VH-VL binders against Eukaryotic translation initiation factor 3 subunit M (eif3m). Designs and how they scored, part 2

Target 1, 160 residues: Eukaryotic translation initiation factor 3 subunit M (eif3m), of Schizosaccharomyces pombe (q09722r188to347)
Amino acid sequence: DDEQSFAFLLEAVKMDNSTADEAVRELVQRAVNSPKYFFFDDIVTLPPVQQLEQSTLQLLGILSGGMTDDYVSWVAENHAHCQHQKFDEDAIARKMKLLTIASLATQAPNNTLSYGDVAKSLKIDENEVELWIIDVIRAGLVEGRMSQLTKTLSIHRSSY
Below, E stands for the ipSAE of ESMFold2; O stands for the ipSAE of OpenDDE; V2 stands for 0.75 times the mean of E and O plus 0.25 times the DockQ between their complexes.

## First folded at step 1 (VH-VL)

Design A6 (framework fv_axatilimab; at its last look DockQ between E and O 0.04; V2 from the best seeds 0.00; counts 0 for: pae E 13.7 > 2, placed apart)
Fold by ESMFold2, look of step 2:
Parts: sequence; structure tokens; C-alpha cells
Structure A6 (fold): chain C 160 residues (1-160), chain A 121 residues (1-121), chain B 107 residues (1-107)
Amino acid sequence: as target 1 above (160 residues)
Amino acid sequence: EVTLKESGPALVKPTQTLTLTCTFSGFSLSTHGVGVGWIRQPPGKALEWLANIYWDDDKYYNPSLKNRLTISKDTSKNQVVLTMTNMDPVDTATYYCARIRYYDSSGFDYWGQGTMVTVSS
Amino acid sequence: DIQMTQSPSSLSASVGDRVTITCLASQSISRYLAWYQQKPGKAPKLLIYYASSLQSGVPSRFSGSGSGTDYTLTISSLQPEDFATYYCQQGYSTPRTFGGGTKVEIK
């Protein structure tokens, strides 16, 4: 239902770059707020999306290739923009934490990501790291095995 | 048991610099996300936030007082120091230090007993 | 600066009463809201963090709720030791700001 309508809207905007501005804004709003959508290259490159205001384009750029600190810096200057656009700051913050782990996993030396590096990047207690890693695996962004003994994630695959 | 204690002068003359030390035990400022903040309360008035310092030496100051405040830490001594320049009688207050458990959402979970600082001409 | 407006500024209640205190933020603070209890001559004590999470060692008669701009502290059955002033505080942005306080007097 809501997932089907989002998928239809995304495909409609992809296929017809003359799509009405209201539909483009709805697509962006739903994508940034969705707990299930992670691949913003598909959105940021769409010609009608490129016509949106600079603050929105900056956010989409952060979602497509940035880290959680980039979002923290952006949102500090853009709270009112988020309220006006109905961007859910907390949903986006959570999404950025998952995307940050996925980015760290892609760049991890020897396919091994330490819990300490995750905790530092996300600004969380190290004891919370496993819950976030479980979430990033359930989101399909990373495949790997956790070790409490070594406090590491052994990476088998990263989709990000 | 987590404890914090403020120390410094009880009396300061106008224009002098106040230096307050927060000495704590039961936690470390090397722990991810942990911080210490300073809050003051003039007699009978509301609480006013002054500054925070975090485990990674990130610092935040109340903008209305930023030119007057400096916060620093010595993790090995379990101390945080607040310096406030150019004291004025309006700065008379009880000064508290308090722990921040995590960066995002934890509030100030443990407070010192406070130290009364009087600024008189 | 985010203004925190507490209501009421004072109240009187009997032991056993349900007491509610409200805190309104001038803009959304996304549940970065703490509640403190302060007795005369003492430091504040954290009761509730992140709008609704109970601090360790705080009696379960205290609870917090709310989101966006509107937040509430509830004491389900007021006890004699609950005579105090209560403050809310937002941790969403700099400067961190406190409400003006609510004095709870026991009849």
C-alpha cells in the first residue's frame, strides 16, 4: 500500500522527467523519511529533482555519499527547512547512522570493522554498536559476522 | 558511585577572573559520548547553562557568554576547569558541574553539590 | 534560542494526588527533553531523560511523555518527599535551555 505507492511514484518520476513539481517533492519527502529506502543516487540524479532548492539538494547529496557528521552539520542550519518540507529529522538521523556503517564497511581494511570505529563515527556507546550492526544487516546494506570476543564485524559483502 | 564536586573561590571582586574546578569520580572522560557541563543558578532564579566539554575535547559555550568562558579538561586527573573572565555582581550564583552520559539525549544525570560564588564591589 | 515555557508556575496538591506539569518548547526538540527535581538548597536531580525514559533509582510514580513541542511530567501518586521545584530542559540545540520551574507544594 504505502510501499506500493512509493514504488509507483519513484518509477513514474524516473520514466517521465516532466513530472509535476508536487509529485517530485512528495517523492523526495517520502524517500528521506522512509526507514526502508537507502539508495539516493537514483533520486539525486533525476532531472526534476535537480530543480529543487539548494538545502534539499545538499541533504540528498549527504544521503548519497556522506557520513553522519555531514548530516549533523547540515541539520544544525536547516531545522526550519526540515519542518517546512516535512523531513523527519530523527528518521533521517537513523538512516544516516545505517549508511555510515555501510560506508565504513565498504572501506574497512581486511574486511574487518571494529566496534570502536563504529562507536566513534556514530557518537554512541560501544555497547550499543551490535544493535546498530544488526539493523544495518537487516536493511540489506551489509552482510557479515559479529564477534564479541574481538569487538569486530567481519564483512562478507557490502551493498552500499 | 558517580560523584562530582566544584571547588574555587567563594568571593570574587568585579573584573576578576573566576576559575572553577570540577573534580569527579566513578566515571572517566575517556568514555565515548561522556561529557561534563557547567550550569549556574542565581539565588531564587532559573538554571542557566554555561558550557559543555566532551570526551573527544569537543566544546560548546552559551553564546551570550562565549567571549568570557573557557572550558578544559584533564582526563588523567578527572578534572574539568571553567574560567570566566570579567566577573560582575550579576554573575553571583551557585555554580554546578554535572555529567553528560551520552552526547545526544541523556540530560545531566549527576550533579555536584554546587559552589556559591559572590561577586561584590 | 529555544524557549521552554513551564505550566503551572506553582501548584498545591495533597498526598496521593495525580500531578501533571507541562513544558512547551518554542520549536520542536524531537524528544531531547529532560526533567529535574530540585529541593531547596540542593542540586537538581535527573528524573526523566529523552522525554520518557526513567532515570535509574527514580520511583516509578514519575513518568514523562510528549513529542515535538509539548511535554508532560506526571507524578501518579504524590508523596511528601515530592515537595520540590521541577524543571524541564531541552538538549536539542545550543544553548541548552531550562524552563522557569514549577513549584509543587504539599497541602
Scores: ipSAE 0.000, ipTM 0.509, lowest interface PAE 13.7, mean pLDDT 87
Fold by ESMFold2-Fast, scan of step 1:
Structure A6 (fold): chain C 160 residues (1-160), chain A 121 residues (1-121), chain B 107 residues (1-107)
Amino acid sequence: as target 1 above (160 residues)
Amino acid sequence: EVTLKESGPALVKPTQTLTLTCTFSGFSLSTHGVGVGWIRQPPGKALEWLANIYWDDDKYYNPSLKNRLTISKDTSKNQVVLTMTNMDPVDTATYYCARIRYYDSSGFDYWGQGTMVTVSS
Amino acid sequence: DIQMTQSPSSLSASVGDRVTITCLASQSISRYLAWYQQKPGKAPKLLIYYASSLQSGVPSRFSGSGSGTDYTLTISSLQPEDFATYYCQQGYSTPRTFGGGTKVEIK
C-alpha cells in the first residue's frame, strides 16, 4: 500500500507543476526515507521540486549521482535540516552505501569489483562487504556472483 | 601525531585582504570524512566559527561574514587556505585552524596553536 | 542562527570540588554538542563530543550529559590543571556556534 501510495503521489506531482508545497515535500521525504526508492533523477528534475530550498536540492543531487562521501560531508552541516524535513539520516546513509556499490559496479573494469574496493569506498571493514553486496543485490541494483575465494563480485548487470 | 599550524601576516591594514594558511600532518584531506575549519577569537571574547572545507571540496561559510570569506585546499600539500577581504579593526583576533571531528562532525578534535592577526592603520 | 547560552559566565572553586557548567541552545540540537577547555594563551582542547562521548586522552573526571536544548559538563573532582575557560559548541546547524564561555577560577 505504501509503495502504491507513493507511486500515485509521484505521478500527481509529475502531472501538475502547480502542486502544493506540502505534497511536494511529502513526496521528497518519502522518497529520501524509503529503503526501496533509488531513482532520484525522476524527482530532482520536477519543476515543483526545483523550487525547494538549496539544502534539499543538494541532497537530491547527491542521491541522483553522488557517492557516500558526498552525503557524509552534506549531513555534517545539515543535521537540523534533516530533522526539520523528517529525513532519516541513517536510512539515507544506508541508501547511499547501496548506490555507491551500484555506481562502482557500473564502472568496474572487466565487470569485476573487489571486496577491497568496496570496503575502501564505503569506509567499512572488508569482513562487512559481503552483507552489503547481498543487500545491493536484494535491492535489485546489481546482479552478480560473489566469490569468497577471490573476494570479488562478478557483475552481470548494474542499474538503478 | 595530528598537528596543525597556522601561518600568515601578524599585521593587516584596514581594507586589505587577509590570507591564512593551515599546514597539517598526521592525516590527509583526501581521506573520507575529514574536514578542516577556521575559528577566530578576538582578545578576551568567545570563539567564532568562520568556515569549513571537507575532503570532497564541500565548503561552508559563516553567513555573518558573507562574501568576505573563501576557503580552499591543496590536498597534495596538506594545506587549507582562508582568505578574508576588506579587513576592519574589529577583525583583530587569534585565528585557529582545526580538524573537524572525524566520527560525527559535531566538533573539532585537534587545533593549531593559533596566529594573532592585528588590524590597524 | 542557533544561540548558545552558557552559564555561569564564571565560577570559583577549590581542588576536589564538583563543578557543573550548563549550555542552553535556542532550539533542539539533537546532541550535536562539543565541549572545549582553553587555558590562557593556548588553543582550545576538545573534551567531549556528541554531548557525552569522552575524547581520547581526556581524564574520566570530565563527563557530558543532556539532550534537546539542555546540556551539562561536569568535572567530578576538580584538579589544579582544570582551572581554565570552558566552551560549548553546537554542530547541529550551520553556522556552527559557540557559547560565551565559563571561566573556572581558583578560590
Scores: ipSAE 0.400, ipTM 0.789, lowest interface PAE 3.4, mean pLDDT 90
Fold by OpenDDE, look of step 2:
Structure A6 (fold): chain C 160 residues (1-160), chain A 121 residues (1-121), chain B 107 residues (1-107)
Amino acid sequence: as target 1 above (160 residues)
Amino acid sequence: EVTLKESGPALVKPTQTLTLTCTFSGFSLSTHGVGVGWIRQPPGKALEWLANIYWDDDKYYNPSLKNRLTISKDTSKNQVVLTMTNMDPVDTATYYCARIRYYDSSGFDYWGQGTMVTVSS
Amino acid sequence: DIQMTQSPSSLSASVGDRVTITCLASQSISRYLAWYQQKPGKAPKLLIYYASSLQSGVPSRFSGSGSGTDYTLTISSLQPEDFATYYCQQGYSTPRTFGGGTKVEIK
């Protein structure tokens, strides 16, 4: 089971701050490309990970607290790096959109996130926002109630 | 049952290129966490790692020989190929291919019987 | 590169003896250390991985210990089939490197 193997790998790296370099790279690659992994602060803070290339560390930083625009800027200059490291640009782009919404949810006044703000941040049409909200909820990043009438998301919980 | 077997020429002339093929069974190089490596051993001497290739086509080479080595895989045939250019008598050795465990130790848990390669004029 | 210094290079022992072989890494390898047994004309056989984990099918008289830079292979009671050459190998970083080997001979 790939998910189980990843979990064991992550725990192994957490337990040993001098993990084998190949294992560390595998951990990062799998985490970055995974559609289910979102909490990169657990990875970026690991001592063995800190030994990786600066470009990779930048990406992990963006995944840990950045926004979609940060990734767009990064990937524009790091296509070759992604190719070499086998980072899935499309997968990361999607992940960053979800993380961006989660971030907005955390910062939303009165625990109410407007679809307009999401649209602006993701640079998409407001009519597309609802689908992304559903995906963020499905990903477990946000719990809330959607209102198509008011075009808002009432935030009950945000894990970002 | 996991098995590996090396094949290639037993004799190579100096400056020529050595091509070795590792054919394996009992496992797949498409399986996550699986790799195959090459190790050589000159007569009466210690083991020397040459190169690894993994399921995702990630490749690692011994830096001392990197410019001479190329490793590749054909997953559908369960084969890994190693090429080594500009062979020299000092490269005379038994060449092994072996399965490598990726996560826990990068140890080689199954080995081929090895193939002796002599470099001579 | 990480250098693996194995000692002794050779030793003589009798059946039933306790045998210890040491491997020293030039830097910490964080338990990413494997031990192999090799008999003449044969490929190496994995005995121990991750410093102390016994490979499946390997007799329990074999054990590994150590951390950081210092590692030890122990044969609690040497058997006739154990006369061979033993190698350590670090799996911490590339290039993977082996020790120089220890030949265990019959006294």
Scores: ipSAE 0.012, ipTM 0.595, lowest interface PAE 9.1, mean pLDDT 91
ESMFold2 (binder alone), look of step 2: mean pLDDT 92; pTM 0.938

Design A7 (framework fv_axatilimab)
Fold by ESMFold2-Fast, scan of step 1:
Structure A7 (fold): chain C 160 residues (1-160), chain A 122 residues (1-122), chain B 107 residues (1-107)
Amino acid sequence: as target 1 above (160 residues)
Amino acid sequence: EVTLKESGPALVKPTQTLTLTCTFSGFSLSTSGMGVGWIRQPPGKALEWLANIFWNDDKYYNPSLKNRLTISKDTSKNQVVLTMTNMDPVDTATYYCARSPRGYYYYGMDVWGQGTMVTVSS
Amino acid sequence: DIQMTQSPSSLSASVGDRVTITCLASQSISSWLAWYQQKPGKAPKLLIYAASSLQSGVPSRFSGSGSGTDYTLTISSLQPEDFATYYCQQANSFPYTFGGGTKVEIK
């Protein structure tokens, strides 16, 4: 099972910092490509991971605290690296949009995030914002209520 | 505003241990992504990277100098120390420390110390 | 380890000349390449980072280009203060490695 095998691989790398390079790269590839994994602080701090290429470390840093624009800039210069590492550029782009919304929610004044702010940060039409908010809530990254009247997300909780 | 300066002995005898201190100002090694590196240059030769230490105490060493290097930091004193064991005349070089951050906004080694010449001779 | 091959090792040029220096990496470094200028008796000075980004305070006659394994530093119109040794350095993976240097001498 994909979820179970990933969990076993992550625990193996956590328990042994001398883990083979191939296993470390597989862990990073699976985490980066997974539509369900969002906790990159757990991975970035692992000593074997810190020995990987600067390009990979930059991507993990973006996934750990960056915004969609950071990824857009990074991927433009790293298509070959993504191909060599078997990183799914589209999967990462989607993940970055979700993480960007979660980050905006965490920093939102008065626990309120406007559709306009989300649209601007993701560079999408305001009409698409509600679908992305539904996805970020479904992913468990944000808890809140949407109001079409005020075009806002009222945040109860953000970042898991 | 940002400065780094190397200090240590100008003369070292073969087999002795070299200890160099980098004292810096205008930035903190507590800042996420920040680091300090050591680079050396033998007379008339190319630059050679030796070691890096980062804000989170991560340490990286040039494998070619196998088990001879130790890097450490004292954040309260704004100092980074490099130790190199079993010195040989071939290790005669100018030793530099430099601001050497890592992460998404890596900018190369943007500020360097003036360098300190270390001669290994009996 | 990633080997950085810099060429030429030296060149002679006149003020006003266009100078190009190349750097080849033994494997892709994803544009994580910096260029440094070193004058006799001085520490290196950062000119370019991330292959093409000009460091603040560096004259616009300096430019960097390239991707993957193949990188170039260009000085569009050489000035008297540009006679120096230039080094490339990859920061994609540890250990960080430098090219052998290119000495730009007056003709």
Scores: ipSAE 0.006, ipTM 0.558, lowest interface PAE 12.1, mean pLDDT 87

Design A8 (framework fv_axatilimab)
Fold by ESMFold2-Fast, scan of step 1:
Structure A8 (fold): chain C 160 residues (1-160), chain A 123 residues (1-123), chain B 107 residues (1-107)
Amino acid sequence: as target 1 above (160 residues)
Amino acid sequence: EVTLKESGPALVKPTQTLTLTCTFSGFSLSTSGVGVGWIRQPPGKALEWLANIYWDNDKYYNPSLKNRLTISKDTSKNQVVLTMTNMDPVDTATYYCARTKVYISGYDYFDYWGQGTMVTVSS
Amino acid sequence: DIQMTQSPSSLSASVGDRVTITCLASQGISSYLAWYQQKPGKAPKLLIYAASTLQSGVPSRFSGSGSGTDYTLTISSLQPEDFATYYCQQLYSYPRTFGGGTKVEIK
């Protein structure tokens, strides 16, 4: 149902370029905090969204095509902004790791992504990689098969 | 326009420490995914990778030389420094620095190279 | 460490010839392979990455192919400026390792 109310808000903002700032801010807050919303190109291009302050637009740009380290750098300078806008820093950090894996998957040669490349990009130990791959598959961002023997993810579909 | 240039001594005596500096322009090591590596080539021999350093200060070393190598960066000066201890005549080579990017299609290939600097190790 | 073996170590060819250079990895590297060209006295230049993707500005006569452990660089019609040494490099694991090089010499 939260997804249904979010969908209605998104449609309202899409249909009215004069949408009130408060409604636009609620849309952005709900999108960045949601563990289920990953497609920020749908939001960042909306004219009412483009009128928001630079800090929020930078975050949406990172969510639209950046990597986890882009977020780490941004949040270090924008902790107060996150508090003020009710952005959940931990929820966004998790989302950025999932989006980074999805991005790597779309760029992977022969549709194969190594655990080493995931570990390097997320700055985590290789032994944590399988848990993150399980989460990205569960999120619907990537479809594939893991192999512990070869330490690889064979990609069948990716959304990035 | 991306450029890299190596600098350091042309002659090193056995047992001394070599210090090489890579100075670059057209990119920053504050940019996510970017790194700089060092590669050497003895006269008439193949290329040998030595070390990489990345924007987040992650460092990787050739394990055959790890105990002798230190790589560091000064982001504000656009410089990467390689130090190699206990030099031996077999370390005579042209030393190159090169730019790499971790997230370019999931590869960290070397897309721009410096001209190289020749280091001779002899008495 | 992953060992990269190039063959041949050298070859002689004429302008217009088709040249094939092979690179064998001691284990599967999932197309995490790059090819470099080095002219005498010059720094290497990236030609191909991801085994088969041509770097911007590199002539279309260069192509890469292969998978698993076996990779090939092909020059379809050799030009005078192509006389050089060619190196493969695996990017699958650390340490990054290069092949021994293949020198393409004028016949």
Scores: ipSAE 0.000, ipTM 0.474, lowest interface PAE 17.7, mean pLDDT 86

Design A9 (framework fv_axatilimab)
Fold by ESMFold2-Fast, scan of step 1:
Structure A9 (fold): chain C 160 residues (1-160), chain A 123 residues (1-123), chain B 107 residues (1-107)
Amino acid sequence: as target 1 above (160 residues)
Amino acid sequence: EVTLKESGPALVKPTQTLTLTCTFSGFSLTTRGVGVGWIRQPPGKALEWLANIYWDDDKYYNPSLKNRLTISKDTSKNQVVLTMTNMDPVDTATYYCAHSGYSYRSLYYFDYWGQGTMVTVSS
Amino acid sequence: DIQMTQSPSSLSASVGDRVTITCLASQDIRNYLAWYQQKPGKAPKLLIYAASSLQSGVPSRFSGSGSGTDYTLTISSLQPEDFATYYCQQYYSYPLTFGGGTKVEIK
């Protein structure tokens, strides 16, 4: 079970501040690459994780509160680091777009997001917005209803 | 109003480097979200994506071409250039450049295409 | 890489026929799929994006459907100008990949 194995690794790192560098890097690599792991606050604060190099800590900071643009800037300067750490750049980019929508949804006035605001934040054409909204809803990060007529997402719940 | 046109040699010898230029109008490669891609099609065969370049100079390459490709842009001339090293007769194809309205890491399709330029690799 | 398989490779049809072309992705591409039409000696033309969205200027007889791994292009009443080769393309992940094409020929 990959999800259970990840949970055991996370608990091991939480229990021992002297956890070996290899295990800490495996935890981070698995979390970063996972299409199911979205909540990085607990990982970034772990003392063994805080001992990792600045480039990895920057990425974890972006995953725990940043936007797609922050990742775009970071990855442009860190392609080699991603290869060395076996970070999946495309998986992270997708995750960042989902997290960006969730963040926008959490702060949306009147619980309403326009397709134009989503498109601007994700740097995509407005006609692609509904596909990303479907993905963020399926990921469990947002509950809401889309209206093609008004080009809006009405938010019922956001969990970021 | 969006137009793209490919230019380059019609004939290339094996082992030589191919250089193709895409000249475009009706958009700017300084505009956030804009990209240009290269696609080729050998005679009677399917379309094959080669490379994309975006407004922020981010670049993507088809890994099957094993480091033979370089894509670059000259925004002052409205041009995108593709180079392909170590040409082989199997690289004989029509080469197209095409417009994308999508940014870095955006999911991507091609809404406007150039007419294509035929490149034959002799022998 | 995501493999795109089109079927059939070719079909023969008459004007007025309903034509259906299928595209199978090797993994879930979540509707990030485009369809192109290519006439002999010409560049491809975008017909449909996001699996079902008709590009401006494209006749309403063209439609796209499907989800997940299975997608379909339908021409409801084939016209003489529709005899062409059709390609699907996924844009869910790099590298971008195209199907092998379906040639629609006159019967």
Scores: ipSAE 0.000, ipTM 0.484, lowest interface PAE 15.0, mean pLDDT 86

Design E1 (framework fv_ebronucimab)
Fold by ESMFold2-Fast, scan of step 1:
Structure E1 (fold): chain C 160 residues (1-160), chain A 117 residues (1-117), chain B 111 residues (1-111)
Amino acid sequence: as target 1 above (160 residues)
Amino acid sequence: EVQLVESGGGLVQPGRSLRLSCAASGFTFDDYAMNWVRQAPGKGLEWVSGISWNSGRISYADSVQGRFTISRDNGKNSLYLQMNSLRAEDTALYFCAKGRLYGMDVWGQGTMVTVSS
Amino acid sequence: QSELTQPRSVSGSPGQSVTISCTGTSSNIGAGYDVHWYQQHPGKAPKLLISGNSNRPSGVPDRFSGSKSGNTASLTISGLQAEDEADYYCQSYDSSLSGYVFGTGTDVTVL
């Protein structure tokens, strides 16, 4: 019932009658830490969320359109903020890698992503790329076919 | 040294007003929501009011709504509670407390408010 | 209204375990909001003992543990010691009140 409670919390924050700081901060914390939530545009635009401190708004901006490198730079300067807000740095880092692959897929020439391009963007070894592609497909962010022979992902759909 | 220090409590007659202050030190005051929590002698804790980091979100317990006003001055690292139309039932030790979403991790020692004729 | 329900008192001997329940409603604990626990010794301010259902702040001994299921949270004190004699309060957020609610409080006596 975690997803149901999150949905109810999101609806409460959307209502004009909710002025509670706790509800807003809990919504943001659950969203950034969740391995299942990827659509931050519907949170960032909420007026109560826009009243939060700059460091949290910067993180939400990175989650709604940034790349892994943007998060790496942000977290290096915001470890204390993550601890105070109970943001899971590793969960967010994983989420950013999935979102980065989705972004690369959207822009890929001839709907084809090489393992080398993914490895370079994620700053990982090429041998790890297939596991990340499996995760991004499992998350529903990309649909496509992997070829171990050519070391490429043929993209049929990309979204987040 | 993280610390909250309340002041302004005292003996006051029913129907009158009193203003409490809370001075914060040792942490970045404007990063955190702040609360007033009270405790009547020999009784339990009762949350009174809370205010977000930028004063954009303010809430009150039903028992004080319309009578009490919470405010903060981030430039002075201070939290306030303006108490109007005081009742005997408002007699309590009033605590200033930091944080909301993940619990109140820093508390002051409290300031005693006694409403009596 | 919407106050969280705790037993008035719990007692045990040194070295035993005691558990304090905290029961809420569909607008607070039942809605999925986290439960925090506070310890208060006589004449002192409350101290945050458990944050977010089960997390211990720095300096809190590991014999204190918290859990939550449905509309009920529990605080367990294992290896009970004399200094644990205090009042214990649970606390959550209530969406219908747009504010925090505390439990009725439990007096722990170490015999």
Scores: ipSAE 0.006, ipTM 0.504, lowest interface PAE 12.3, mean pLDDT 85

Design E10 (framework fv_ebronucimab)
Fold by ESMFold2-Fast, scan of step 1:
Structure E10 (fold): chain C 160 residues (1-160), chain A 123 residues (1-123), chain B 111 residues (1-111)
Amino acid sequence: as target 1 above (160 residues)
Amino acid sequence: EVQLVESGGGLVQPGRSLRLSCAASGFTFDDYAMNWVRQAPGKGLEWVSGISWNSGSRSYADSVQGRFTISRDNGKNSLYLQMNSLRAEDTALYFCAKGVTYRVYGSGPFDYWGQGTMVTVSS
Amino acid sequence: QSELTQPRSVSGSPGQSVTISCTGTSSDVGGYNYVHWYQQHPGKAPKLLISDVSNRPSGVPDRFSGSKSGNTASLTISGLQAEDEADYYCSSYTSSSTFYVFGTGTDVTVL
């Protein structure tokens, strides 16, 4: 299926530094567009990937450690590149919001992240925060417990 | 040579439904996001809905969420807006507008517009 | 849904410059470089005039220019001509509503 074929493609690129450019671009496109793939450190460091154009490398850097605002700035200058590469800008925007929450969770003082801090970082209404937290937990990026009373996320484990 | 031609507007009673169509020509339709924008008589522009190149993403203004459905048929080069539970406040000229990218995520301008189709919701 | 604030009207004489402001918040105009300007003549569809704050599409005269400072974007029309008499709308990406917001519109009168 699509997940298995992606895993085989990733393994092929990891094991062969001379992998054809076409296969490398397919790997990047599938990873970037996938609502299930979040581990871009696995991809950005691959030697064949490092040979791609600067715009793609910038995007992978944002996906491997940036915040949603970094993506917003990047995409403004790279709409044509996204269209040419068939990058799904909406899928990436959603993914960046989830990764931003994961990053905030990793850095959260006393393992506690407030709904207000999430809303500010994502530039969304505070009443949308719980839906995004549900999605980040469902994605496996953060393990924690929400408290509607205190409007906080208590973090037990974070991937980043 | 890019053309967008809207149709399907007319007079409709509150609570009823109406379906708008937009026929596109002169560009590769399935490479671009498409949008509906409306303008009430004598008033300003309001974005209504957008759909990505492959229908994978759809988005709606808060005022129409749950009542309107945007769709497209790439084989027919056509965009649609199904409008249910119509209200007097939905009275407007409805424009079909082309995005400059394949995405609906709100940053791109609308580089081509149709002339619009008038929807009047009145008893 | 919150609209971006524009002056209701501006006016000028032929050959003069006029500037139209478009004021939002840090969640739209101030937060992103995704501000666009549209010109609409009476009875006609809007036409894209400026994209992404300051980009001028092919065919748009160089007397039209855009800029942004903080939460306010501006459209400047230099060498004002009779055919510039129209309504002008700004738009922006917004994170506080579903992706798009238009300005209230400005009527430009050439006296």
Scores: ipSAE 0.000, ipTM 0.489, lowest interface PAE 16.1, mean pLDDT 85

